VHH binders against Phosphopantothenate--cysteine ligase 2. Designs and how they scored, part 4

Target 1, 323 residues: Phosphopantothenate--cysteine ligase 2, of Oryza sativa subsp. japonica (Rice) (q0j7n5)
Amino acid sequence: MAADPTTGGGEAESFFRAAPPLRDQDRVAGDLADFVARHSGSGGGGRLAGVVCVTSGGTTVPLEQRCVRYIDNFSSGQRGAASTEYFLKAGYAVIFIYRRGSKQPYCRFLPEDSFLDLFELGEESDIQVPESHAAVVKTAIRNYRKAIDEGLLLKLPFTTIFEYLQLLQMVGTAMNCLGRQGMFYLAAAVSDFYVPWESMAKHKIESASGPLNMQLNQVPKMLFILRKQWAPSAFCVSFKLETDPDILLQKAEAALRKYGMNVVVANELANYKDVVVMVTSNGRTTVRRPSKEDDVEEQLIDLLVEMHSEHIMQLNQDVHKLT
Below, E stands for the ipSAE of ESMFold2; O stands for the ipSAE of OpenDDE; V2 stands for 0.75 times the mean of E and O plus 0.25 times the DockQ between their complexes.

## First folded at step 1 (VHH)

Design b11 (framework vhh_lunsekimig_d3; at its last look DockQ between E and O 0.01; V2 from the best seeds 0.00; counts 0 for: pae E 18.1 > 2, placed apart)
Fold by ESMFold2, look of step 2:
Structure b11 (fold): chain B 323 residues (1-323), chain A 119 residues (1-119)
Amino acid sequence: as target 1 above (323 residues)
Amino acid sequence: EVQLVESGGGVVQPGGSLRLSCAASGFTFSTYALYWYRQAAGIERELIASIYRGGSTNYVDSVKGRFTISRDNSENTMYLQMNSLRAEDTGLYYCATPYWLSGKYEDYWGQGTLVTVSS
């Protein structure tokens, strides 16, 4: 049941009550409300394929309130950043919930260590982009500016598990009014355990004090709450990432059933750029990029957009039968 | 104004073939999914084939392997190639597209084209 504490509803409420306040919550709420209103059918004009919330990067679990140490779930944010570019190309508005410092849309070509290599001094000490990169950089700037200036991309940063879940709750509840036009593309690597704020040391934990003993609680089952309470009509896509390919598809199928996802995208850490398997109630579909120079996300997003369009059409078919 | 016009229906013997066309205007054809529906006398319309903007397709079991949906974005036209026709395929065939208006998708329909499979 939605209100049953045993199913996670009470645990989620307790999690948010005890969590530190989200910095800039009022500004975020305002930006989000404006964005959703701009792209909803009730007040806006124009043709839009849908609105998608993309989550990207990995969460941290802080060990102190004045945090010096944390547990990090690794994710570069490549999947979310690339997918956001393809969703924008497909005519979606995107809410991009991302880990600070992770890969960004239109910036995936940037060097990890050598940002200055993208620039050189030209004539009269003008700053220029080397000819070898000029076309790529021009295209990236053009696409990014278009997305921002047309109000199609809203970026919401997080670092901690607390911030992530607070943002997801805000976005999930805000997108409820979009009904079937909303999509969730939950590619972030989210911690399974956390240290409750009230039980957390205030200051740095000293190593000389001997073994570190900490009680970790399970993070509430937020996918279930999103599907049952926050945005029940939305098209939901989640991910399973495993290092062990022998259990990957079994876990993806289990997640599909457990959380009622529309699609679970299964991928192995070692080859996630090359191949993914979409698990649906209709079966499995393998998506593989043709070469190392291609994005697997291109075909993945094309297929998801088509599945989402059919999801929307189911409502329209029912309306036509009734009227 | 969205407009869909079907053509290519007619009378054909069992085992024969027909090719239906759906000419579209009034919207950006290439960005929308397109559908074929069939309606036999006294029965509700039945979705039989879908084609998505990425080119992937879906069919109901009763036509799978016999019917082929396709699209030509340069001509703003969708097609349904119907082979190995059976008496049960007799009916009025409609093309449809979901079109976004004021935050809602609304299905737009053609007028239908009649297919009669008889000897």
Scores: ipSAE 0.000, ipTM 0.126, lowest interface PAE 18.1, mean pLDDT 81
Fold by OpenDDE, look of step 2:
Formats: structure tokens, C-alpha cells, sequence
Structure b11 (fold): chain B 323 residues (1-323), chain A 119 residues (1-119)
């Protein structure tokens, strides 16, 4: 029995109504609207390839409203960070929805645990970068500042599944006006299950009461809503990660059909940095990292950019057929 | 409630100037982009000028060099200075802003102010 697509919309609405409000929602909304408006084709010369929303990192599921404990979907954010860099390089403006504390664009090669090692005090107490790191740091700063100064990168942080989905809704709706020039690159690890806010414990759950029995609800199928309601004309890419290679492709294909994605990128946890499989309605394409020094994302993004270009061109043909 | 109120319209001769104002209320003015639209008789409404949060501006070619959009965040007011007006500039002028409400972006509009350029 095909789940009535109408029931999915109601579940989503209920989810958003029950969710805690996004912190600084008005500011975020304004920033996002401004970003989309600046990059909407009406004014800026033919230089922008499009606008892409990249999601990155993992969502947490709070177990308490005053959250001490949560369920975490593990993701370093490496995929999203790398991909953002390559999209920017390809001439896209990027809305980067990211997990707080996850990998950031242009910071992938900087030390995480030894941040202070990047700096030295000179004789006059000036902050300096050691020569050994100067080139890498300089390049990172240059690229990052360029993206920011040119208004090509908007960063939107999240932590919880509620925040993530609210941001996705906001971005989806905002980007709808871009039509086929919009792209979604959904590389975040999103929880499939959650604790509804209304049923969630307000305070820290006490251990003295014995074992914890908790029921998790399924997260509404927001990808379907994104494709059908929020941004129906956008090019949509999602990721499927599995630990079992035997079911990965089948699941990717199923996801493609179920949610109406343009591309599902299938990857295994064991080798996701080395190899990915692009699944489309037309078939499968394996993408392999050429060397350990290279990113698989470079080739992946190249292919996606090409596909997106084709996606944009199809609109022009349809308009010409109707005139 | 988001409210936009346009003013400053009137009758002007070709080559003349007008300054339109848009008074905004009910939202954080400084956070949102603002737009001027115009609608001539029998023609679809068109975007003519945009001012973004950072103060950058954009214009359609037909008004470029003649019109200047600006904003005063302290007064929650947007302006459109129109110089060298032409007959083709005649129309109802609207200010607008995209605003997020109840899970969607919607464009909020004023009632408009009429600009008539006639000899």
C-alpha cells in the first residue's frame, strides 16, 4: 500500500509545530533571504553556476529538553566540507548547513587538536604563523575570506534534529524561487528516529529509577517534502551510508525512487573516502579517488555539476516547446 | 504583523524627480532585503530595484543610473530616489520584503504609491 503522500505532509507539519523554535530564527531567515536574493539570476551577470545547499555533519537527538543526554549520528563533516570547497570552485554560491564542531570548509588540513601550534609569538609579541604551516594557513585564509567577502558562502549551524530540519525547511522554501538553478547536496547524517519534544523529559533523566525505557518515533520523510513541496525544481542529491555493502546499492535505488532524488550517492563506511557510487535513474557510476592526496569529492562534484547543468538546460527546452 | 507603507508618489513632468518612501513595521527591518516593484497599466509587476542587508544594491537596466535605492535602518524606512523620469516610468510602485512566517517565505507588499509622468 503506497503510503498516501498526503499523510506525509501532515506528519511534517505536526513535527514542525511541536518542535522548539529555532534560535535566532528571524536573523537566520533574514540572512538566508538576503543570500538567495543576491544570487537570484535577475541582477547578477551570468557568472554564477547556481546555488547549492550543502548539509554536513550529524544530528543529535535530545533525550531531555534541558539536554544532557542525546543520541548522536556520527559524522565528521568531511564530505560536506570538502564538497563545499569544490562547489565554490565550480562557481556556485553555497549555503552550508553544518553540525557545530564538525569539519569546516578550508580547515580540513589544519590541525584540530593543536590549534595553538599554528601560532607563534614573535619578539614584539606579534602573532605569527610558523613557516612550516604558513603556506597551508595562507591558502586556507585566502580561499575562506574570498568566499565570505564575495558573499558566496552562508554558514548555518545546527546541533539537533529539530534545528536541522527547520533549517532545511527554511532553505528549501527560500531556494524555491531559483527553480532548476537550485541544488541540494544533502551529505548530513540525519537521524531516522527521534523523541518528540512534547513527550520528552524536561530535566535530566535520573538513573535511580531503574532501566530507561524510551520509544523513538520515526522522523518524517522530509526529503520527499523537499522534492514535492519546498523546492520541486531543484536538483537533489542525497547520500546513503551503510556498513553492509550487500544492501547498499539496493537501498540507494530504493531511496532514489521513494523520495524522487536526482542522485543518490552510495558509500560504505569502510571506504567512503576512496569510493562512492552515484545512483541515478539511468544507472550507476562508480567514482574512485585517483590517489591518497586527492579527494573523491572533486570528481564527484565535477560530475554533479555537469548533471546539474543538464538539469538547468532542460527547462529551457520545455519553455521553447510551449512558445 | 509585517506592514509596508509606500508614500511620495505624484504627478511629475518628464525629466522631473520624485522620492518615494517605504515605512516598515512589524519585523526586524535591518535583517531583510527590500525591493521596489512597479506595475504599469496592463503590464505585469516588475522588480526594479533591490537593496540587501549589507547595503548592496541592484537595478534593472531601465532604471539604472536614474534611480537610487537606499535604506535607513534607524528609521525602518527605505527610499527610492527617482531622477530623469520618463513617461514609461508611470505606474504603481510597491515596496516588498521576503519574510519568513509559519514555515514559508512570503513576499509582503504595501498598498503602493502612484507615480505619473506626464507632460
Amino acid sequence: as target 1 above (323 residues)
Amino acid sequence: EVQLVESGGGVVQPGGSLRLSCAASGFTFSTYALYWYRQAAGIERELIASIYRGGSTNYVDSVKGRFTISRDNSENTMYLQMNSLRAEDTGLYYCATPYWLSGKYEDYWGQGTLVTVSS
Scores: ipSAE 0.366, ipTM 0.737, lowest interface PAE 1.2, mean pLDDT 91
Fold by ESMFold2-Fast, scan of step 1:
Structure b11 (fold): chain B 323 residues (1-323), chain A 119 residues (1-119)
Amino acid sequence: as target 1 above (323 residues)
Amino acid sequence: EVQLVESGGGVVQPGGSLRLSCAASGFTFSTYALYWYRQAAGIERELIASIYRGGSTNYVDSVKGRFTISRDNSENTMYLQMNSLRAEDTGLYYCATPYWLSGKYEDYWGQGTLVTVSS
């Protein structure tokens, strides 16, 4: 009697039905449909290597509807920001789903603590960039403006688990029309548990003499839904971060099988900037940055681009065999 | 509720001009790509013109240089200026936009406006 024929689908539907409305949903949906249409062969002008959705940063779980307190899955967004730069360099259009306040593409090398340290006032009170920062700022502006102005980068911000999953559903569904030309690069740190919006306190939780009893529901497994329903032909890359290296590869291989990912990128928290392990059905590939001056993402993205090209070529071979 | 209403169709002689309008409501018009399709009797709908959020446009080769698509975001209206009309331009003209509702994108269509080019 309790048997659900589609447990994952039912959980996802319940989550979205109960979620708070996505802020500016209509505008976001329009921007996204426009972006995908321009790159699906209806826009003309030059063929892209592909279209990739990069997720970046960590989700929060609000504890109150008028939120003062939250549970945060901290992530700087370094992986997603760096990877976005390399995907753009490789000839991709990028949909960048990011945590507000996390690292941005082309801004990773800029001062973290003070935005105003990038500027000084001249004698005429004009705004100037100090010589020590000028080259870095100029490069950042040039690359960023090119990506935005040429319509190659669409930025979609989130803060909460609700916003993140609503955006992922919308992007996954929009990108379905791209078939094998679509890629998902799921580097965001996603909450495993959440407080349902409708059961949440409306105002800040007051200090009480008793224990704080919170019921946390498990977040539906959206990677499964992405693979089965939203974008079944897309090339999907997910991430597994562990503190314990002994279980990392075992968990990565389990995730590859369970969610039907094309690649799982395995990272240890201690060295994620230096080393990653790509886990595929064909085995494991270790990627190391040559020096601390280099990005591990450079070789990682190069390898993923090659794998994605093979994935696309398989569609062409299958079509030719049908003829 | 998304609504698209076409107007401006009519009967013209070859070489004539018509301006079609598509009045939109129920969605954030300024962010969506908007399309003109046409359909002749017994033929599938053909995409003839597209206009994107930033104002960039695309046309099918048969109308390129003769038709101009435009949008007025302040009036929530899209236009198709049709010049040098030919007999083969005869058909029902539909405006369309993809819309996100209840977890999916679907194309929303107007009811169409008839253009007849005949002498």
Scores: ipSAE 0.340, ipTM 0.718, lowest interface PAE 3.4, mean pLDDT 84
ESMFold2 (binder alone), look of step 2: mean pLDDT 80; pTM 0.788
ESMFold2-Fast, scan of step 4: ipSAE 0.048; ipTM 0.536

Design b12 (framework vhh_podentamig1)
Fold by ESMFold2-Fast, scan of step 1:
Structure b12 (fold): chain B 323 residues (1-323), chain A 117 residues (1-117)
Amino acid sequence: as target 1 above (323 residues)
Amino acid sequence: EVQLVESGGGLVQPGRSLTLSCAASGFTFSRYYYGWYRQAPGKQRELVAAISTGSTLYADSVKGRFTISRDNAKNSIYLQMNSLRPEDTALYYCVRGYSFWGETDYWGQGTQVTVSS
């Protein structure tokens, strides 16, 4: 009896060949090459701990080539944005692949519908920050500008599943030269299927007859392709979201085995801001935030940084034993 | 542990009907989305049909011919396949997910459907 095929390599080639061209692909490729080259020298005290790719937010599946209708796998981007701040704090350079409109690093305190409330006009019509927000806003500006200006944060936006997978492939391939110094933190909510670009209606789709009438293909097994082809030596962290707590850990363990992840972060939809479970081949670690004012990501990133450091050191030990 | 077990596959002549069943165990059935995927030799896996608590979704190739349903009391998902064509020949997988668009987490073993004279 045949089981589910786990490879996906030929499917990935087909997907990328048929996908619409990524806008500004050459500029993105140049920015990535420059960013990776800038951070490939990690020796000496006070230098980078590593380079991490953080994916954040949710993908959309367009139903028409001119993007009037789409299916949205929305995620706020809270996890990825918070984690990016803590990775930067821990001495990483971060490539932040994010859904347009999702939460941004250092901007998580901003209310979605009240952006202008962060500002007021002075007597000479100059823009000022209200006293009640001044300290938080100034800290955010300093941290954000430092990360951007020192070349420690590269932001790459996506909206569609096509853009997301094209960016992930480019980043994975670019980071391969970093070997075990590279880390992938895959917190984006990724669509399981897509409508092939060439099969999309060029005109508006009407769903008045009930269910949507479309061609649906399975999205290639991204985690497997990343591990086998794009960046086989990198430290890989994936996420499993579950509404049923009884099977959450079984789901996470299955993902570790199937896709060769170093860590699977398991969380329940109901309490994902309060507690997560890190699942590895060596066991499980529960991470809880001390209070509602704290980020669970602070301890999570601290532990992942420690595990990544060990991952880097394990290669050196293996080389020593062989020689 | 989570299990999805498909049944009802087999050899069938073009124009006939076949019903696939999927028995779920090891979790709270009513909380999830379910789907049927298929894969023919040399082709990509495709989503055939999906079902939530109140909505269904169908691929263009099967719309009007296939019907997906769920029975929460029996912890089962069904795919009623009418007017079968040789092009429907594939391994059919029952799949669990927490949304129509999210990464699916559990796949059944698959059941073979062959449409041939």
Scores: ipSAE 0.000, ipTM 0.310, lowest interface PAE 15.0, mean pLDDT 79

Design b13 (framework vhh_7xy4_2)
Fold by ESMFold2-Fast, scan of step 1:
Structure b13 (fold): chain B 323 residues (1-323), chain A 120 residues (1-120)
Amino acid sequence: as target 1 above (323 residues)
Amino acid sequence: QLQLVESGGGLVQPGGSLRLSCAASGFTFSYYAMAWVRQPHGKGLEYIATISYSGGSTYYSDSVKGRFTISRDNAKNTLYLQMNSLKPEDTAMYYCAKHGLWTYSQFDYKGQGTQVTVSS
């Protein structure tokens, strides 16, 4: 039969067994262990609101083992990058799983194609940052250096669906020891289908070979595995993007129930930078940015931080009632 | 159908305290962020505070931050504003306001108001 969403584990295990080895896996494992240990141990946790895993950007599905042809699930990474800045401001440590080339925290002001427009030449051909950009650049450097140097930001890059899911499994498993102090903010655009690694052509697909015939398998539903196996006590936020507003809320509520999400952030493709809808078991809340110069993420993260704090407090109240 | 009924206003001396209440009916109170706004005599509406639908997040104007506390009881469909260290400039008609469903940027409805006068 088709995939059973209640099992999921067998499909996930088959996916990981067949996946290509993650590049720098041992280094990633070590960096994760050190980062989690630094924020879960003897410091009492009192300086941090929590630890959040933010996923950002879009996954690619490679079509060939030794060539670069792929299907891209494009996302700029704007939401994840902006949200990371606000989580850091709110006192979180952040594990940032991101698509290579997507927007980075504190660097959202950089032009995509016109890097040289950031600079100008003086009369003697000296290179300088125009005064109009100097304040933004200085603030970006200061905030970024603080986050990295204080060990509050861990960046883990991906490109393919295989790398993304391998990183998500590693991070989910590593964060399990944080219990309710952990949060997942799953803003990456994840491919629904993939070509199994062992089924791919080892060399470039010949354009003169006629119709391209490839078998696409469904990507296992990792949100279910994250909630049931990898980090069952964590506060989980997922995203639902839809072009049809009439079914967006029904789909968000279905995802909340089916995958055990604490919050589903629903938004329409046409206005996702201007407005989002937070769907929870307690109801729905719309967040709008006051102007096009503001980030909708500022109020969104503020509300999520509060909900996460309530999630942590509920455990304490339940323990008190049991004693 | 929608009703917001404010109470608790009155005359109080500078430095005093008042607790305002707003009884809500005709809508699912727990779905909506709620606010307090005020209007001094002969002036425009001034934003005071907002509380999220759950009661967890609160937002305040700089003029009242540290002195006023907004709270809600979703079981009783009631919004509150605890006003401490009252000043003569706090004199105004105070309105309970309902944000639109899914929005913090607009108010759909405000009540009839309750007068607060801070004077010796």
Scores: ipSAE 0.000, ipTM 0.119, lowest interface PAE 19.2, mean pLDDT 79

Design b14 (framework vhh_lunsekimig_d3)
Fold by ESMFold2-Fast, scan of step 1:
Order: sequence, then structure tokens, then C-alpha cells
Structure b14 (fold): chain B 323 residues (1-323), chain A 119 residues (1-119)
Amino acid sequence: as target 1 above (323 residues)
Amino acid sequence: EVQLVESGGGVVQPGGSLRLSCAASGYTFSSYWLYWYRQAAGIERELIASITSGGYTNYVDSVKGRFTISRDNSENTMYLQMNSLRAEDTGLYYCAARSFYGTYQYDYWGQGTLVTVSS
């Protein structure tokens, strides 16, 4: 493929050099190396189907270096949180890159406005969970504890576009040694534009007496860099969300070709919880939840697991491997 | 649950032909990827031929043009047609099926059938 200035490596390198240092970068690097090493053994074909990086929630663009104001690409994190549960159920180890405050795996039942509504005080001032919620809470605790304690879930939080892309680069690079066993499930809502860190106001922007003028740069297209440099053999799934159904599938097919994705999951904003379309080089597959009590992610993940297994096996059918 | 049974092995002279069959018992294998492996004396087991659920075939160079893999989903059976047999084709031939359904990958193996090419 010819060089693409919108996805060029030079712009990506400039972004990372100019970005603020990632908090706890050395610890994150160590945690990632340990996590990948634990799960990179020769595939036993059994319980561990692969390793997936799930990105979830929306990025923010800070407007000041000591941030009070930001531009938020809002996303609840429902897709990534639900998908993480189904990947764990399908026998994957999951690296969960998530927006702080977004929905978490096994905690999607939590009240959004008040944590304390989950509890009651008993007659002796002991803390109790109401009978109506006890079963859901116990299941959540059991599943979460199992995933964390068995080293099957690594959680990496972000807030800003800078943190998100730094984590994605670190995870992509760390997962490269997994080859085709690696999967990227890129469900985060990523900012298209940002204010360069070194160009930001140091402190709070004072109330203006006129229009606010800001220099916004385009965020480098990291999907292309992920595919070409960081993890070229991994199975990559990206998402396309549109309000206009007439252009949704055209944009999904364009993204599949342009960024070298294995699958593009197309959602219309009006019905994204009810139905998705998986776009691949082999065609389109519509996935619809049976009822409003079901998750569309259940069937979506099951089908992606099948496709990923085929992707892993494609190497075994290579003539060079057979000779 | 799924069992694979090979048949059709035997003794044949160089230049002869044999047809191996692999029959599945239990559930049908229409969605499975199917394989023939060969284990020759003193040599590690090697993949000889494969056929996907969609019918796409692949062969190791040493058998290409001489062996043909096929499947009949209605009979729940896979075949390996072996023509122009050579002494180096002697070995135990194993049928294998791979499922990509649901939570886990499962490989099913037959017990093997012996092919001897001697002059």
C-alpha cells in the first residue's frame, strides 16, 4: 500500500514524542509483559482460545495542561464491557483498555447515580444487600473475582486521547509476539481532533469577552499503524457508528479496505443495542438480539471467536508450513 | 461424542491407487475443517491434505497432483484418493476434524489406517 498522509508513521511518532508522559508507564509496561507472557504459551486448544485487547468508552481532549476543561467523545462503555464478559466466557484472556467512569464488566447492573442505593442498613447497623439484588451481586462478585484472581483480565484505565493512544501503542507492541493468537476489539469512541499538549494553556482558560479560538490538529489514524507496525498478524475488529444508514455500510467497507481490518462492525445509532452488521472480505452478516433482555454482544462475540479461530488456522494451511 | 473411523488402508504396489475413507459417528461434521495426516516410520506426523467446511483444499507438495481430498456431508464421510503411489507414501494415515463452534476449539482424531507401498 502507498503512503497515506492521514495515517503516516511520521505523524504518529510526532504525536507520541509531544504527548505528556503516561502515568505509571513503567508499571503498565511490566504488567503488560507479565500478562502477555503468561498467556503466550503454545496454544493448548482448550480453555484459552486467545488474547484480546478490548477498548471501551470515550476519549477526552483536554484544553489545558492542568485540565479543568475538555471535549468529551461520550460513550457509556456498554459495548466493550458486555463484550469483555463474553470473551472471558469464550475462554479468552482480556486486556481491557477503558475510560475511567465507563461501564465495567460484571458491573453493568450498578445504579448510574448512586452506589449507596445497592445497600441497606440492618437493625444492628450492619450493611446488607436487598434480596431483590442479592443474586445479581453475588454472580458479579464471583465472575469478577475469578477473572482477576486467575490473571485472565488486565484493566488499563484512560481519560485523555493521549493516555488512550499511549496505552494502545504499548498493548499493540506487547501483543505482537502472540502473532495470530492476538485479537484487537476496538470499540472505544476515539476523538478525531485534539489540542497538542505543548500548545495548551498551562492553567485554566479565563472567561473570554469574545469567541474562543482553538487550534485543533487531526488525531493520527492509529488503526493503520496498529495493522502495519505494532501487531501485523493479529485479528483486528473495528467499529463504525453512523446516524445515516445510507452511508453506514459504504463507510464500513471503505474502513475494512483502508485500514486492513479483518472485521468492521457497523452500527446505526438508533438501534446499536438491537442489531449490528459484521462486514468482512467474505460479505456481510447481520446479528440481531432475540429480545430486549438479551445482549447483541453474545452472538457477535461467538461469531468473532469462530472467525478468529479460522484466522489462526489459516497459517497451518500455508503451503510453506505443510512442506 | 464425535468419533472418526478410517478405512481403506492396505498393501499396494508402486504406481497403484488406494482410496481412504473417514466416517464420523455421532453428530454431522458439515461445519468442520477436515484433515489427513501421515506418520511414516522415523518421521514426525505431518499434514498431507486439508479441506475446509467451504470445500477449499490444500496439499503438501509431495502429494500434490497425486492425492485428492473430498467430503460428502450427506454421508458424513471424508475421502483421500491416492494415485501414483510411491514407497515414501508408506505410513499410518490419520483422519482429523476441527470444530470452531462455540466457546472452545476441539480436535477429533481417528485411530489411523496403515498404507504400505512395496515392490
Scores: ipSAE 0.000, ipTM 0.105, lowest interface PAE 21.5, mean pLDDT 78

Design b15 (framework vhh_8h5u_2)
Fold by ESMFold2-Fast, scan of step 1:
Structure b15 (fold): chain B 323 residues (1-323), chain A 121 residues (1-121)
Amino acid sequence: as target 1 above (323 residues)
Amino acid sequence: EVQVVESGGGLVQPGGSLRLSCAASGFTFSNYGYYMGWYRQAPGNQHERVAIITWGGSTNYPDSVKGRFTISRDNAKNTGYLQMNSLKSEDTAVYYCARDQKYLFGSYDYWGQGTQVTVSS
């Protein structure tokens, strides 16, 4: 059979055609279109600083179509959740693409093992928040409610690599109309290899078959496609996490050049909460949290917002800029 | 009601140092969504940004002054500073401090009278 030109070409297009249908696709498409349309009119009005897509958490690669086993690119979602809070504080609208079960904006204070420790029973068995948590919980509720009620935060969940890349394509193409006002903050831990959906076992793989051998394909390089096709004028920030500090900065600089990123944020697994290095075409900037009680994301987002502001104004030279 | 006062300028020899101060009244430099910056203008040139400090404390500098100038602020005194080291004749300018009311677009508010810095040839 001759290739059908109407199906299109390319590795990315093949990936999307073969992927399972996205859960709640019509609802997601409608919510996304409404969210972007609501904020596209702010470009000239000074109402909003910008619109950012934050990706957060880790993708999974299912091993069977009726999946009981998967490969997990673990990420707590700390970076994306904290950064979303600071983008909202900076006057951004945020599209938050997140791994189900990962840390959520304004909920990072929740205890890992015991949600119920946030509550106590009063004398009449009414549910109360202990005095030690009351201020943090009230602030979280106010900020979260404000972001949702004012239409400044859109949350889009994923679990698998397929869902993640389908959401990224939808968000990227929808944000294209925002031009330079759009930002991508790509903090999700994304799988490099996957099992194609059509090549997967339909049911649980049987151990009696001997050693488990499976062919993994490379995930198409969507970062390049985002930059080249989906949202070419947007300000793009990607992340490099390495265990070896000696190669971290070299890999970050390589990624910056290779994928046309505006910024690559480099961090080591051992100290990712304490320090990051922002790599740009103009050099490196080290960002450290002032104390263990502070978020490194606060200063990181401050710097990125300033850089995004310069990116937007790049074609509008005024007397207060470098000539 | 709202005022910014720059001070600390003067005549200095090449390689010398100066510390500029910016005292604000009627507003706060540490307000969320705003940053404080130092800008300069030499005769015949457009205004140039030389340093900013964001509300979170992050700093940015152009390559022309990076490593030589340091911006800081004292939020309790509502005062900003610019420490200038290894001064060059090219640094000769009137220096202004400002708060940006439009975080995204660099619209300046509360520009003061400026302070003259002259570095001898």
Scores: ipSAE 0.000, ipTM 0.133, lowest interface PAE 18.5, mean pLDDT 79

Design b16 (framework vhh_5j56_2)
Fold by ESMFold2-Fast, scan of step 1:
Structure b16 (fold): chain B 323 residues (1-323), chain A 129 residues (1-129)
Amino acid sequence: as target 1 above (323 residues)
Amino acid sequence: QVQLVESGGGLVQPGGSLRLSCVASGFTFSRDYGYAIGWFRQAPGKEREGLSSISTSGYSSTSYSDSVKGRFTISRDNAKNTVYLQMNSLKPEDTAVYYCAAGWYSGSYLYTQNDYDYWGQGTQVTVSS
């Protein structure tokens, strides 16, 4: 039987039942189980500040089962990539759910347009990095390899809304055993509407095929399901991006109450790199970067880490407030 | 390619002050955020202990161990790619070899030496009358 519709569980069950199978599901499940077990005390040293799931980049909605046409919720992945670096800096293990082709941790300052310009051939035909790029490339390699090799960064790629939500369900469910030590940092740009998989054209939409009828359904509200079913004790951070500053904070406060988020990070499209507003049940905190060379995410993550530490302390019965 | 060179150690009387310097090469503070520079010390017969750290970001986030909080101050000069440890109100128990360390795990607390990949050779600080 279907889950309670008020939690969105019935819609979610229908979505997952009808979704295409996740590519490499067994490998993802194994990697995720090993990663969570390592950091839940079963194989880890207990040195971590916490475990965070960071979602990053934008989802696509395919219009065909063998996808040639799609609707894209574009996001560079800058926020998620930068935030992952600062969470690793703060002593977290990070599960990084990311859009293929989006910004990667430690690679944000590497040239994008000419990959081969990062390399040159030396006297012995060995591959070298030009002096102009050597420091940035070496820093990226060092930080990235250390995070991967020490088992502190797990990368899970997606492209479609179906892949994204299947990964979020798997990660949310797996992280439930971490209780309040788990954090979700939901910075991905997620599609509001989708074409159900079974309702799609099986092949490329042809210009001579006559009238095309597309059925668009609302994407189930997975924030609500994450909070109520998958990981109810986790510290949850969501994002609200608006072009209109007059309604931004009102919508952020509404989302906080409706979905039971611990924090909603509100930002305007025009200045999202310069300033964000953290909205909590206790009020609003504005975070501004000191200069254009700094990341607003550095202070944002420091504040979230502090809030998460307070949330974790509620595991200790001695900290309980009297009824 | 990352190298750290400490200087500024020496002999000082109890209650005196010293300023240690750590010059970094192989990365730059003005560009390579996500690094931490930490100060550690080790006295004969004792384990290495963390004292203070500073991030390479524009926030210059700092941390201090309880044994030195209020007496020691960490700072950086990006133009010189140098981190300083200003040590005030020095005590005989502060006598140790002082090490500068750098690592990608810039948020790690100072007694976690495994989070630091690069180490200087150390500079001796002796607090004695």
Scores: ipSAE 0.000, ipTM 0.324, lowest interface PAE 11.3, mean pLDDT 81

